# VHH binders against C4-dicarboxylate transport sensor protein DctS (dctS): the designs that were tried, part 22

Target 1, 216 residues: C4-dicarboxylate transport sensor protein DctS (dctS), of Rhodobacter capsulatus (Rhodopseudomonas capsulata) (p37739r437to652)
Amino acid sequence: TLAHELNQPLAAIASYAAGGLNLFDQPEPNLTMLRQAFEKMGAQARRAGLVIRRVQDFVKKRTPQLAALDLSEVLAEALSITAPVAREHRVKLASLIEGRIPGVQADRILIEQVLVNLIRNGVEAMAEGPRTGDDLTVRLARAGAAVTIEVMDRGPGISDAVAASLFDPFTSTKSEGMGMGLNICRSIVEMHHGSLSHGPRAGGGTVFTVTLPVPQ
Short names: E, the ipSAE of ESMFold2; O, the ipSAE of ESMFold2 at other seeds; V2, 0.75 times the mean of E and O plus 0.25 times the DockQ between their complexes.

## First folded at step 11 (VHH)

Design p6 (from n5 with S104E; framework vhh_gocatamig_d2; at its last look DockQ between E and O 0.02; V2 from the best seeds 0.00; counts 0 for: pae O 14.6 > 2, placed apart)
Fold by ESMFold2, look of step 11:
Structure p6 (fold): chain B 216 residues (1-216), chain A 124 residues (1-124)
Amino acid sequence: as target 1 above (216 residues)
Amino acid sequence: EVQLVESGGGLVQPGGSLTLSCAASGFTFSSYALAWYRQAPGKKRELVAAIYSGGSTVYMDSVKGRFTISRDNAKNSVYLQMNSLRAEDTAVYYCARITIEYSEGKWTVTFDYWGQGTLVTVSS
């Protein structure tokens, strides 16, 4: 699985960081072993980067390959992938799965990438701006003939003018780096016959809502 | 093979209206975003409007409130309703299919198929 392949190098990084801190806290730190810990962390970070690049390169000129998909599994994978960056910024990730969620016809890799991107956007907004709380919650529920996935952050919020610019299909911002822009997320979701919308979160922050149809 | 065929262009007075159509074939129309571009003589092509596969729309500033892009997935067609036409709207209008791709660390939107265009002339 993509989450499994990413969790392995991330767990190794966490282990080497903990070991490095223990060495650093000794009365006479062993600098050679500290250097080794940093080298091993760097190697595992590069391994994680290669895993991410492999998924991203797979999307070149890609049409969605639709199959029956359990969105709760995809959400769990997306939360696992984003957990380290959330911890780095002291953001508490939570999920709320309401009731029985029917399967949808979707491309697992593309929908996972959308969820990862939306969660990372929320974490970064909470890290770099004023926040009204430390929780980012993803709610998965059925709404009639559709399933909704709401990514709710506690960041500063988005004006309608800023949101319109972010969804312009002909704009790629320099600050996106390795991730996906919201314009590409919207394209993916709409290729799945769904929708991507945004609005204010009660009490502050932004809600991004992905809506996907339930097959008959 | 992918085909995009524009129609509905012509001569119109300032303040008038036209509806452009683009008939699509050779692909799963409901799964793609479409756009209208235009090119005036001696100028570069510019985006006029785009419509995502699910119906969300984007417009250039100068046409907001005057032009409406729409799609009919049952007829594999995309439309541009142009109202309150001005001389500056004179151009060849192209229908294009939008795709996404990832290359060298960046996601991009690109246009992989274009129609041959339909001429719109706004004159007194």
Scores: ipSAE 0.005, ipTM 0.345, lowest interface PAE 9.9, mean pLDDT 80
Fold by ESMFold2 at other seeds, look of step 11:
Structure p6 (fold): chain B 216 residues (1-216), chain A 124 residues (1-124)
Amino acid sequence: as target 1 above (216 residues)
Amino acid sequence: EVQLVESGGGLVQPGGSLTLSCAASGFTFSSYALAWYRQAPGKKRELVAAIYSGGSTVYMDSVKGRFTISRDNAKNSVYLQMNSLRAEDTAVYYCARITIEYSEGKWTVTFDYWGQGTLVTVSS
């Protein structure tokens, strides 16, 4: 449920805040543990923000609030948010930022949500079946007048049946935590004048590619 | 219409070798991951090895270094070279097409097509 999904990160924030205050009030505070407490609070606050944004999109149709956005920062945040589920399934998250990445006009919250869901879906695909390796890599690069974000997993691939239904706007979706249908991810990307596509990963697995235009 | 036909099974002594073959038809073979599964008497079916369209391979731990999976896209065939066979390798071996499905917000691995199997018996 929504209440359960929000209560978990809020309870974690309260716990880390209490622990951080106890550390801070010691005669010789352990600054490494104090930093860790702040880092964990930040991650849980961002998780709560993603849950809220899903509710907002469900209850009312959200118009993207476009602003200049550094995609490398959004990618780092998405990797941080998905790191716990990746560790749970022994998936190694990696990023590859190729060259100079220009800013794009995008809604940070919505694009972060797309990246988190694509990464989570790749992790879950790798957890449920045979893998060609343990790495999930997100590649960020410029391709002419666009920036591409490729989420590359090592899972078993996509069947003809899945490919035919992959982005059907009339399929139902069911959220369990931060899960989201690929048709919703495509809609968000298209609201940004971009595209979401898929294909095989060289050596096995699947690549999902988000393409966003670079302002002229 | 998808067909997978295994061959090459038989009786072999411990330490021996066999090559299993699987002929595929009815789909774009080069675009799919292929695998060998096995089912030993009284046990559940288990993945032995898989090979992906780009040539990457995975193996279960107990067969690493002994078994080699390969594919020939021109012949629409996948092979399993089994060396240093042990009694524990006795099983019916199945050729399978592996993919994933997306449903209800989750990816699910599907075993969507397999053959009738070929028996490998390792005994002295």
Scores: ipSAE 0.000, ipTM 0.174, lowest interface PAE 14.6, mean pLDDT 78
ESMFold2 (binder alone), look of step 11: mean pLDDT 80; pTM 0.772

## First folded at step 12 (VHH; framework vhh_gocatamig_d2)

Design q1 (from p1 with E99T; at its last look DockQ between E and O 0.51; V2 from the best seeds 0.00; counts 0 for: pae O 9.0 > 2)
Fold by ESMFold2 at other seeds, look of step 12:
Structure q1 (fold): chain B 216 residues (1-216), chain A 124 residues (1-124)
Amino acid sequence: as target 1 above (216 residues)
Amino acid sequence: EVQLVESGGGLVQPGGSLTLSCAASGFRFSSYALAWYRQAPGKKRELVAAIYSGGSTVYMDSVKGRFTISRDNAKNSVYLQMNSLRAEDTAVYYCARITIEYSSGKWTVTFDYWGQGTLVTVSS
């Protein structure tokens, strides 16, 4: 699964770091073994970079392959993939599935990537700035002829974070070379005949809403 | 092709009202933030109001309580209701599409499309 492939190098880094600290705490540290631990951590960091680049290349070239999809299963996988980064930043991931959720026509891989990106960005916003709580909640519900997926964080809201840029419209910003940003997520959702929107979360933070149509 | 077409400008007396509209095409309107900017002669273009894809709004201080930005996703349109107009509101008003990027927990904003503008003149 993409969860295991993405998390494996990070787990290996944590394991080598723990082993390296144990070696470092010995009265006479074995410097050869300590060097090997650092080398292995570096190799795993490079492997993580290759996994990320493969995902980016896949998304850029992929035509959506629509099939009947259970969004609750995709959400569970996205939460599994993001759990390590959430734990690192002491963020509690939660889901709320409201009522019966009909299947949608979607590309599982692309929708999973959207959810992982939105959850990860919310966790990082809660880690990097002020936050109003430790929970990030994903709500899945039916809204008429559509299903909504709301990713709700407790970080800083959009109005505070972008106000300066709104008052200075000629300052250019370009995305860095790596990463799946909001524009790519919007493109994926629009290829599924849905929409991606955002707004304030009650009590502080941001809500990202993915809307996907329900087949007749 | 992305298009933004402003309309509704004109000559109005101080204290009057005017509604500007911006018809959008060539993109999924509901996914983008939109803004009204204005430029008076010899001045820099300045924000008047913005509305995010989720519906929250931002206004410059001098128009709060007088101007209201709204959007109609079914009509792919954004509006600026302008009340209690003053001479200082005289400007060309531009509709802009805003790409708001959220990456690594940070927000960034780019302005990738602008309309041609509609002139608002407030004069007795």
Scores: ipSAE 0.031, ipTM 0.476, lowest interface PAE 7.1, mean pLDDT 81
Fold by ESMFold2, look of step 13:
Structure q1 (fold): chain B 216 residues (1-216), chain A 124 residues (1-124)
Amino acid sequence: as target 1 above (216 residues)
Amino acid sequence: EVQLVESGGGLVQPGGSLTLSCAASGFRFSSYALAWYRQAPGKKRELVAAIYSGGSTVYMDSVKGRFTISRDNAKNSVYLQMNSLRAEDTAVYYCARITIEYSSGKWTVTFDYWGQGTLVTVSS
């Protein structure tokens, strides 16, 4: 599984780091063994990077396996998966299902991954920065010929994080994340003939909106 | 090849209006944020307005209520409607593509393409 494939190099890195610190603190540190520990950590970091690249390439090239899908069930699963990290950061997960939600044609695995990623990123934003509240709410509703899924956090929001870069672009730098980012989530949703947008939440925070078409 | 081509600049009297256009090609337009920047002679480029992929906007204080940024994903174009123009708005206006990423609870911004600019002159 992906978790196992990533846990192996991460566990190895942690093990080599712990062993390296123990060696470093000995009365006569063995520098040859310390160098070897750093080399092995580097090798495992490269292995983890390759695993991440393979996952990103797989998702990017995967043809969605569309089937009738109950989005309320997928949302419940995503909330369950993210509940431990939300509790760890004192974030209150809530859902709001408005009315009858028709089924959609979607790949359950891919849509679940999108929802888990958006929720987890919202929880992390609320954990790492200023908050305007403790609630992260996912709203599921029908909007005409589509269903919308809104993931609404209370973190610092897009304006706080990017304002300086917008006003002085010549000092900004590009960074790369290792997790599932917004661009991958957007690609998955667009493969489902939907859209993923983002914007400020009223009263503070960020709203991510997934829109999926309803077959009638 | 990514291209951003500004147009619509010209000479306008104070209080007048002008619409700038930026035609984009070579990339999936609807996935990117776009911005207008301007540069007067001897001054640094400054943000005028930006529009995110989801349609939310941001403006510099001096243009709020006078300028409107918009996008048309069907035409791969971003626009700047400039009303109530003042002499201080005289500048070369540039269109920019912005890569915005959100991962691990963090936003990052990269500016990777700029147009050649279109001159706006506001004078009596």
Scores: ipSAE 0.059, ipTM 0.444, lowest interface PAE 6.1, mean pLDDT 80
ESMFold2, look of step 12: ipSAE 0.034; ipTM 0.531
ESMFold2 (binder alone), look of step 12: mean pLDDT 80; pTM 0.773
ESMFold2 (binder alone), look of step 13: mean pLDDT 79; pTM 0.771
ESMFold2 at other seeds, look of step 13: ipSAE 0.011; ipTM 0.317

Design q2 (from p1 with A33D; at its last look DockQ between E and O 0.56; V2 from the best seeds 0.00; counts 0 for: pae O 10.5 > 2)
Fold by ESMFold2 at other seeds, look of step 12:
Structure q2 (fold): chain B 216 residues (1-216), chain A 124 residues (1-124)
Amino acid sequence: as target 1 above (216 residues)
Amino acid sequence: EVQLVESGGGLVQPGGSLTLSCAASGFRFSSYDLAWYRQAPGKKRELVAAIYSGGSTVYMDSVKGRFTISRDNAKNSVYLQMNSLRAEDTAVYYCARIEIEYSSGKWTVTFDYWGQGTLVTVSS
């Protein structure tokens, strides 16, 4: 299982760390054995990284299993899943469903993961910098031949430090974080024949917009 | 194959205007952030202006009020309108596809494709 495969290297890291501390606290620490403990911790950290990449690759390569989907139900589940992290950072999650939202053809698992990821990103942005309010709002509405899902936070937009990295492109590298990044979210939405865009929220913050077509 | 093709460069007098164009192909244009960068001799390549997939814009301080970036998603094109040109604007201008991403409260920038560049010379 994924949990088992990830818990094994984490448990090994904890064990080698405890052993390394025991070696370090001896009156005359054996430096060769201490080095070996660090080397083994590093190897297990890399193994954990490979497990995480395997999960990301599975999600990225999954062919969407399209079925009629009620986006309001998926949004409710995504809000429930993200509620603990929002409470931890004193972020108030809200939804705004405007009018009757037609069903879309979508893979429930993949769309739920996109919404969870976008909401968590917004909560974390509000935790890391200045914010203009405590609410993160997800707006669900019909826009012509499409349904839009807007995830609107009140955190900082592009900070001065990030704006500076835009000014020096040859010193920047692609992020290698855990879980689903925006590139994976965009890929999922595009596999559903939609689009993912972003822009500033009036008064501060970021709006991420998912657009999904309404069946004919 | 992803392609970005710049055009519209040339020789202009100080105070003059130019419009640079970048035609994009091989990707879903509306999903990506786009930028113009420039490189003058002996200097690092620097951001001139960027336009997000949602339409908002960022400009370097020295071009604010003089340059305007825009995009036309129907034509898969991004433009740079340059007014009140100065000698300091002389450079090769590059169109770029970029990705701005944040997770865990951190913004990162990824660059995957660049155009070949178009030369703009501002001289008397």
Scores: ipSAE 0.000, ipTM 0.358, lowest interface PAE 10.5, mean pLDDT 79
Fold by ESMFold2, look of step 12:
Structure q2 (fold): chain B 216 residues (1-216), chain A 124 residues (1-124)
Amino acid sequence: as target 1 above (216 residues)
Amino acid sequence: EVQLVESGGGLVQPGGSLTLSCAASGFRFSSYDLAWYRQAPGKKRELVAAIYSGGSTVYMDSVKGRFTISRDNAKNSVYLQMNSLRAEDTAVYYCARIEIEYSSGKWTVTFDYWGQGTLVTVSS
């Protein structure tokens, strides 16, 4: 239902924008209707903002509720939630589940939010610059006493963009963002006794790796 | 409480070697990127090497092939092996924790914690 709650205001914004352009292109544009179209777009943007803030506040206040969790089901839901933004940027989402994945002790809502954020970041990286392909792949696998979730994009690569900033550390400042950033994702994963790391993808792009312990 | 403590600096002759260590505490070390920076007298602080949480590395051009950055997640430590040292490597060396974010359509790097530094002097 979160995807539905966000898709409704986004669809309304697109509809009002299309209608506004049609009004604007009339020989004698009705300025009152055009103003109303802009006002409706603004209202829907604020509605989408309230939905996002509700989710952010829920995540910030949430005490992790650990339970046995099937990561393959959470991944499927995260892919469903991110499918509209992937389609918008012509990114094909894929998953690769290697072997039997044991259950982990995790909070489904929090881990779902981590996966949604990592997938969305990868999709947007692929939209921002050159890419080596159209697919973003999420790989689930067991690595000894842990399960790994790798979000692999084909964008320009985090390492090249970040490396330039490393050489000039005193000119960078943290940006204000509306969504859940990598620092929030790292905090969530660490509350689950895991880790979040990144590295290059073979053939180009970035891999974000979430590691979660398997219960003993 | 995040802490970074450098050690291993000293006086060394040109062509010699040193190993710098940075002991970290107060955070989950394996989840963070670490770097070594240096500052010579009268100069800006500059990157020497960085090591990402996934293990990949970055080096400034002047130290490639001579310096090696590494990390030991079990000991919460970052190391800088410095070989074939030259006079121009004389500086105070700092360990830093770095954060990476994706925001406003771009990757952003911020530096939130630095060590106190360790002096390396390369002289006859």
Scores: ipSAE 0.086, ipTM 0.544, lowest interface PAE 5.5, mean pLDDT 82
ESMFold2 (binder alone), look of step 12: mean pLDDT 79; pTM 0.774

Design q3 (from p1 with Y102W; at its last look DockQ between E and O 0.51; V2 from the best seeds 0.00; counts 0 for: pae O 12.3 > 2)
Fold by ESMFold2 at other seeds, look of step 12:
Structure q3 (fold): chain B 216 residues (1-216), chain A 124 residues (1-124)
Amino acid sequence: as target 1 above (216 residues)
Amino acid sequence: EVQLVESGGGLVQPGGSLTLSCAASGFRFSSYALAWYRQAPGKKRELVAAIYSGGSTVYMDSVKGRFTISRDNAKNSVYLQMNSLRAEDTAVYYCARIEIEWSSGKWTVTFDYWGQGTLVTVSS
């Protein structure tokens, strides 16, 4: 349902952009109608921003509703939600499910949002710079008493980004912005008694690892 | 209540060595990236080294091969081993808890907390 709420303003933007291009290509374009198309695109972009803010507020205020959860199904849904952005940037989404993955006790809505955010971050990293390939792979595996979810991109590594952004210090005890940051994702995972780690991938790129406990 | 406390600074001769420590409390230390920054008088703070939650490290070019950042998750501590010290390394050194995000088409570093700093003077 959250995908539906965000896809509505995106579809409207695509429609107004297509209509605007058609107007632009006419002999003697109607500039008043073209201006209106841009204004409506702007309004839909702001609506998408409000949907994102509502998701952030929902996550911050939600007490996790833990239930038995099949992580392979949550991963499939997260890949479906992120597929349009991946296609736009010519990123091939892939999953690797190794062996039998036991169920975990988790809030489906919150874990799905973590996976969507991590996949989107990887796709966007691959879109904006050099990359060693076009695939973003999510690996799901059991590691003893835990399940690991690794989101592996092939874009610029986090270590390169830190070196490139030697700027004035910015301090914050709260996230600011329209999307979900790593702080929110970490908080969600820790509320599930798991951990979120990150680091450079050998050969370039970034690995984000979510670890969730398996019930006894 | 997040707390970062640096220690280990002091006066040292050129070519000497010094180990800085940063004791952390009030958060799940193993989940965060930590960094050492330094600020010389009249200059902006600059990154010296960072260590990610997974243990991988990054260094500024001028300290690579001379400085080593490390972490001990059992002690909630991050360290900076400084060898072959030079006068240019004189600064107040700060540890920081950092977050790295992809936002607005680029990687962004957000600094959540800074320590109080420890002075390193390389002279004589």
Scores: ipSAE 0.000, ipTM 0.302, lowest interface PAE 12.3, mean pLDDT 78
Fold by ESMFold2, look of step 12:
Structure q3 (fold): chain B 216 residues (1-216), chain A 124 residues (1-124)
Amino acid sequence: as target 1 above (216 residues)
Amino acid sequence: EVQLVESGGGLVQPGGSLTLSCAASGFRFSSYALAWYRQAPGKKRELVAAIYSGGSTVYMDSVKGRFTISRDNAKNSVYLQMNSLRAEDTAVYYCARIEIEWSSGKWTVTFDYWGQGTLVTVSS
């Protein structure tokens, strides 16, 4: 699983960092051991990068295996997977399931990855900048012939960054990041005949909305 | 292939109105933000208005109250209703698709596709 494979190098990095700080705080720090701690942290960071690239490659190569899927079950699992990172950043994960949610035809693995990535991105947005609250809420509801999944954070929001870039379109470059981006999430949702949209959350933050059709 | 095709430009008197259209194809229109930009002779291309995939809008100050951006996801089209036109609005108007991404602690925005433009001339 992605969580298991990432937790291993992250735990190792935390251990080497703690050991390195202990060495640094000694009256006469052993610089050879301190260098070794940094080298081992670097190696584990590279290992984490390889895990993420494997997940990206897996998602890009996978053809969807559609089956009847209970979205409330997938949401619960995605919240469980993201709970450690939310805890690290003091973000409260919440869900709101409105009414009876019909099953959809979907690939559980792919939809779970979409939800994990949207939740993780919202948590990271709340960790990196100003925020208007500590909650990240995922709302699951039926909207006519579709089910909607809204991932709502309280981070710095999309409006300021978009506005700045809109005034100067020729200076913007795509950022280089690690992980599964929104374009991959959009592709997965479109393979399921749905859509992924975005917009500002009232009072600050961002809403990402996944819409999936309900079978006739 | 991704295509954005503008239409609706032309010659108009000061104080008049025009509606620009941008027909999109080759991508899931409802998932993207879209914008109108313009370029007057001797000027850099500048924002006129943008509309998020969820329907929220942004306008440059000089067009607020005069221009309205809208989208029709069923027709894969974005529109710019321009009222109370002035000579300073004379420009080639471009439709653009906007990609938005959160990566490594920041929002990034890219403009990966542009239309060919439609000319709006405001004069008597």
Scores: ipSAE 0.012, ipTM 0.388, lowest interface PAE 8.7, mean pLDDT 80
ESMFold2 (binder alone), look of step 12: mean pLDDT 79; pTM 0.773

Design q4 (from p1 with S56K; at its last look DockQ between E and O 0.22; V2 from the best seeds 0.00; counts 0 for: pae O 8.4 > 2, placed apart)
Fold by ESMFold2, look of step 12:
Structure q4 (fold): chain B 216 residues (1-216), chain A 124 residues (1-124)
Amino acid sequence: as target 1 above (216 residues)
Amino acid sequence: EVQLVESGGGLVQPGGSLTLSCAASGFRFSSYALAWYRQAPGKKRELVAAIYSGGKTVYMDSVKGRFTISRDNAKNSVYLQMNSLRAEDTAVYYCARIEIEYSSGKWTVTFDYWGQGTLVTVSS
């Protein structure tokens, strides 16, 4: 249970704090042991914080309300919603709908927010870093038993930020922007029995691919 | 519930070998990157090796050629094969899930889930 998972690190913190105070009160405190006590308290505080974060993330998620959905219509709405931000940053939004797109079972509100978020993130990436062009293109196509939505920007790729963060994991912070982050978007898409992936765009930039199953 | 449980640490002679294991549960293991970090007494926690979902690996310079990170998606496990161990490799080794986030136009990497660590001691 949540109470059990929190009580264990909290009890450990209390124990290390008591031990640390006992060390501090000795005539010649061992500074190495005292440092270790604080280090262990920090580790347990991080563990408790992780438990709390997982619960908060779960509670904030909406259970999808699935219905037949026309993805072309949702894409048009997402492009309309993001057009002002794109213009502000001189990003040209484009769409490419390839062939006939079958309906999917999806929550319109959640999928629209995923698309808006991916498009806004791409626009903002192109605004804040080097870019290989001014176009952000969304491609909608059928791929066998699934429909794919590819959001393709021309901003900087993933590699530089990831490389820097691997060597200093405790200074990494989660984004607190207005939109949903990539991992929240992935969770929404997975609740629709789909997937969200990313990879390099040919010629520079990033492609985010949402895949949703086509019911029979 | 996301869990990462390390095992395989112990006492080993210089030049010896150990295999560390990290059993993962509570998430779609095949979709995430995983890493081993280590912390020696009085030192900052440092990257040892990472393995991405696609199999690409990254190593710190001092362990290249000696350590191998691998994953088994069927067993939800990540491994660190440690060969030619040196006294300098003595540390607590931690398994971590790499969370790559992209929001507000920025990529960030966080390690929200860590194991409890397993001690490796390399001593004569």
Scores: ipSAE 0.035, ipTM 0.462, lowest interface PAE 6.8, mean pLDDT 81
Fold by ESMFold2 at other seeds, look of step 12:
Structure q4 (fold): chain B 216 residues (1-216), chain A 124 residues (1-124)
Amino acid sequence: as target 1 above (216 residues)
Amino acid sequence: EVQLVESGGGLVQPGGSLTLSCAASGFRFSSYALAWYRQAPGKKRELVAAIYSGGKTVYMDSVKGRFTISRDNAKNSVYLQMNSLRAEDTAVYYCARIEIEYSSGKWTVTFDYWGQGTLVTVSS
């Protein structure tokens, strides 16, 4: 249902943009209607933002509610939620499901939000700097007593300026990023008895790996 | 209230060993990187070692092979095992909480809490 709530304002934005382009292409564009189209696009963008913020606030306060969970279904929903931002930045989302993925004990809402945030961060990394390709791939696989979810982007990776800040604490400032960051995602995964790690992707980019245990 | 309390400092002879401990409270310990920094008289505070959530470690060059940082998430503690100590290791050692974030495709590092320090003196 999160995809539904986001797809509605995003579909409205697409409609107003198409209508606005048609108006703009007329010999004498109706400027009042064109202004209204832009204002309605802005309002729908803010509406989508409120939906995301409401979910993120819920996730921050939520006690995990573990149940049998099909990770392939959660991945499909996360890809659906992130598809518009990926299209905006011309990022091609792909998934690879390797073999049969057993169910895990997890809170669907919390795990979905982890995947959405990892995918969005990867898309934005590919939008903000040089990229080595246009694909972001999420791979599901079983590794013995665990399932791994790898979110692999083609962005520039960690910046030298950020990595160097560790060696000079006097030049660092506190960052108050918007939304659910990596450390919150790691906390959620650890409450599921898993781990979240990251490392370089072969050929450029970053791999974020979520590992979740399978029940014995 | 976030607290970091260092202990284990003292006087030790060159070549000796010492273990520093940092007890943490008031935050979800497993979600943060922890580090040891040191400050010798008249010098800037410098990184000694850091340990990320998940266990990856970083060391300054002069302590590699001699110092080991570790963490125990069950005890909310980070440790610095110091071996083969030298006079140049004399300093006040500080425990720090480090917020490492990745958001909007960008990495940021902030240092938002520090301990009070523990003195290590290496002398004959």
Scores: ipSAE 0.013, ipTM 0.363, lowest interface PAE 8.4, mean pLDDT 81
ESMFold2 (binder alone), look of step 12: mean pLDDT 79; pTM 0.775

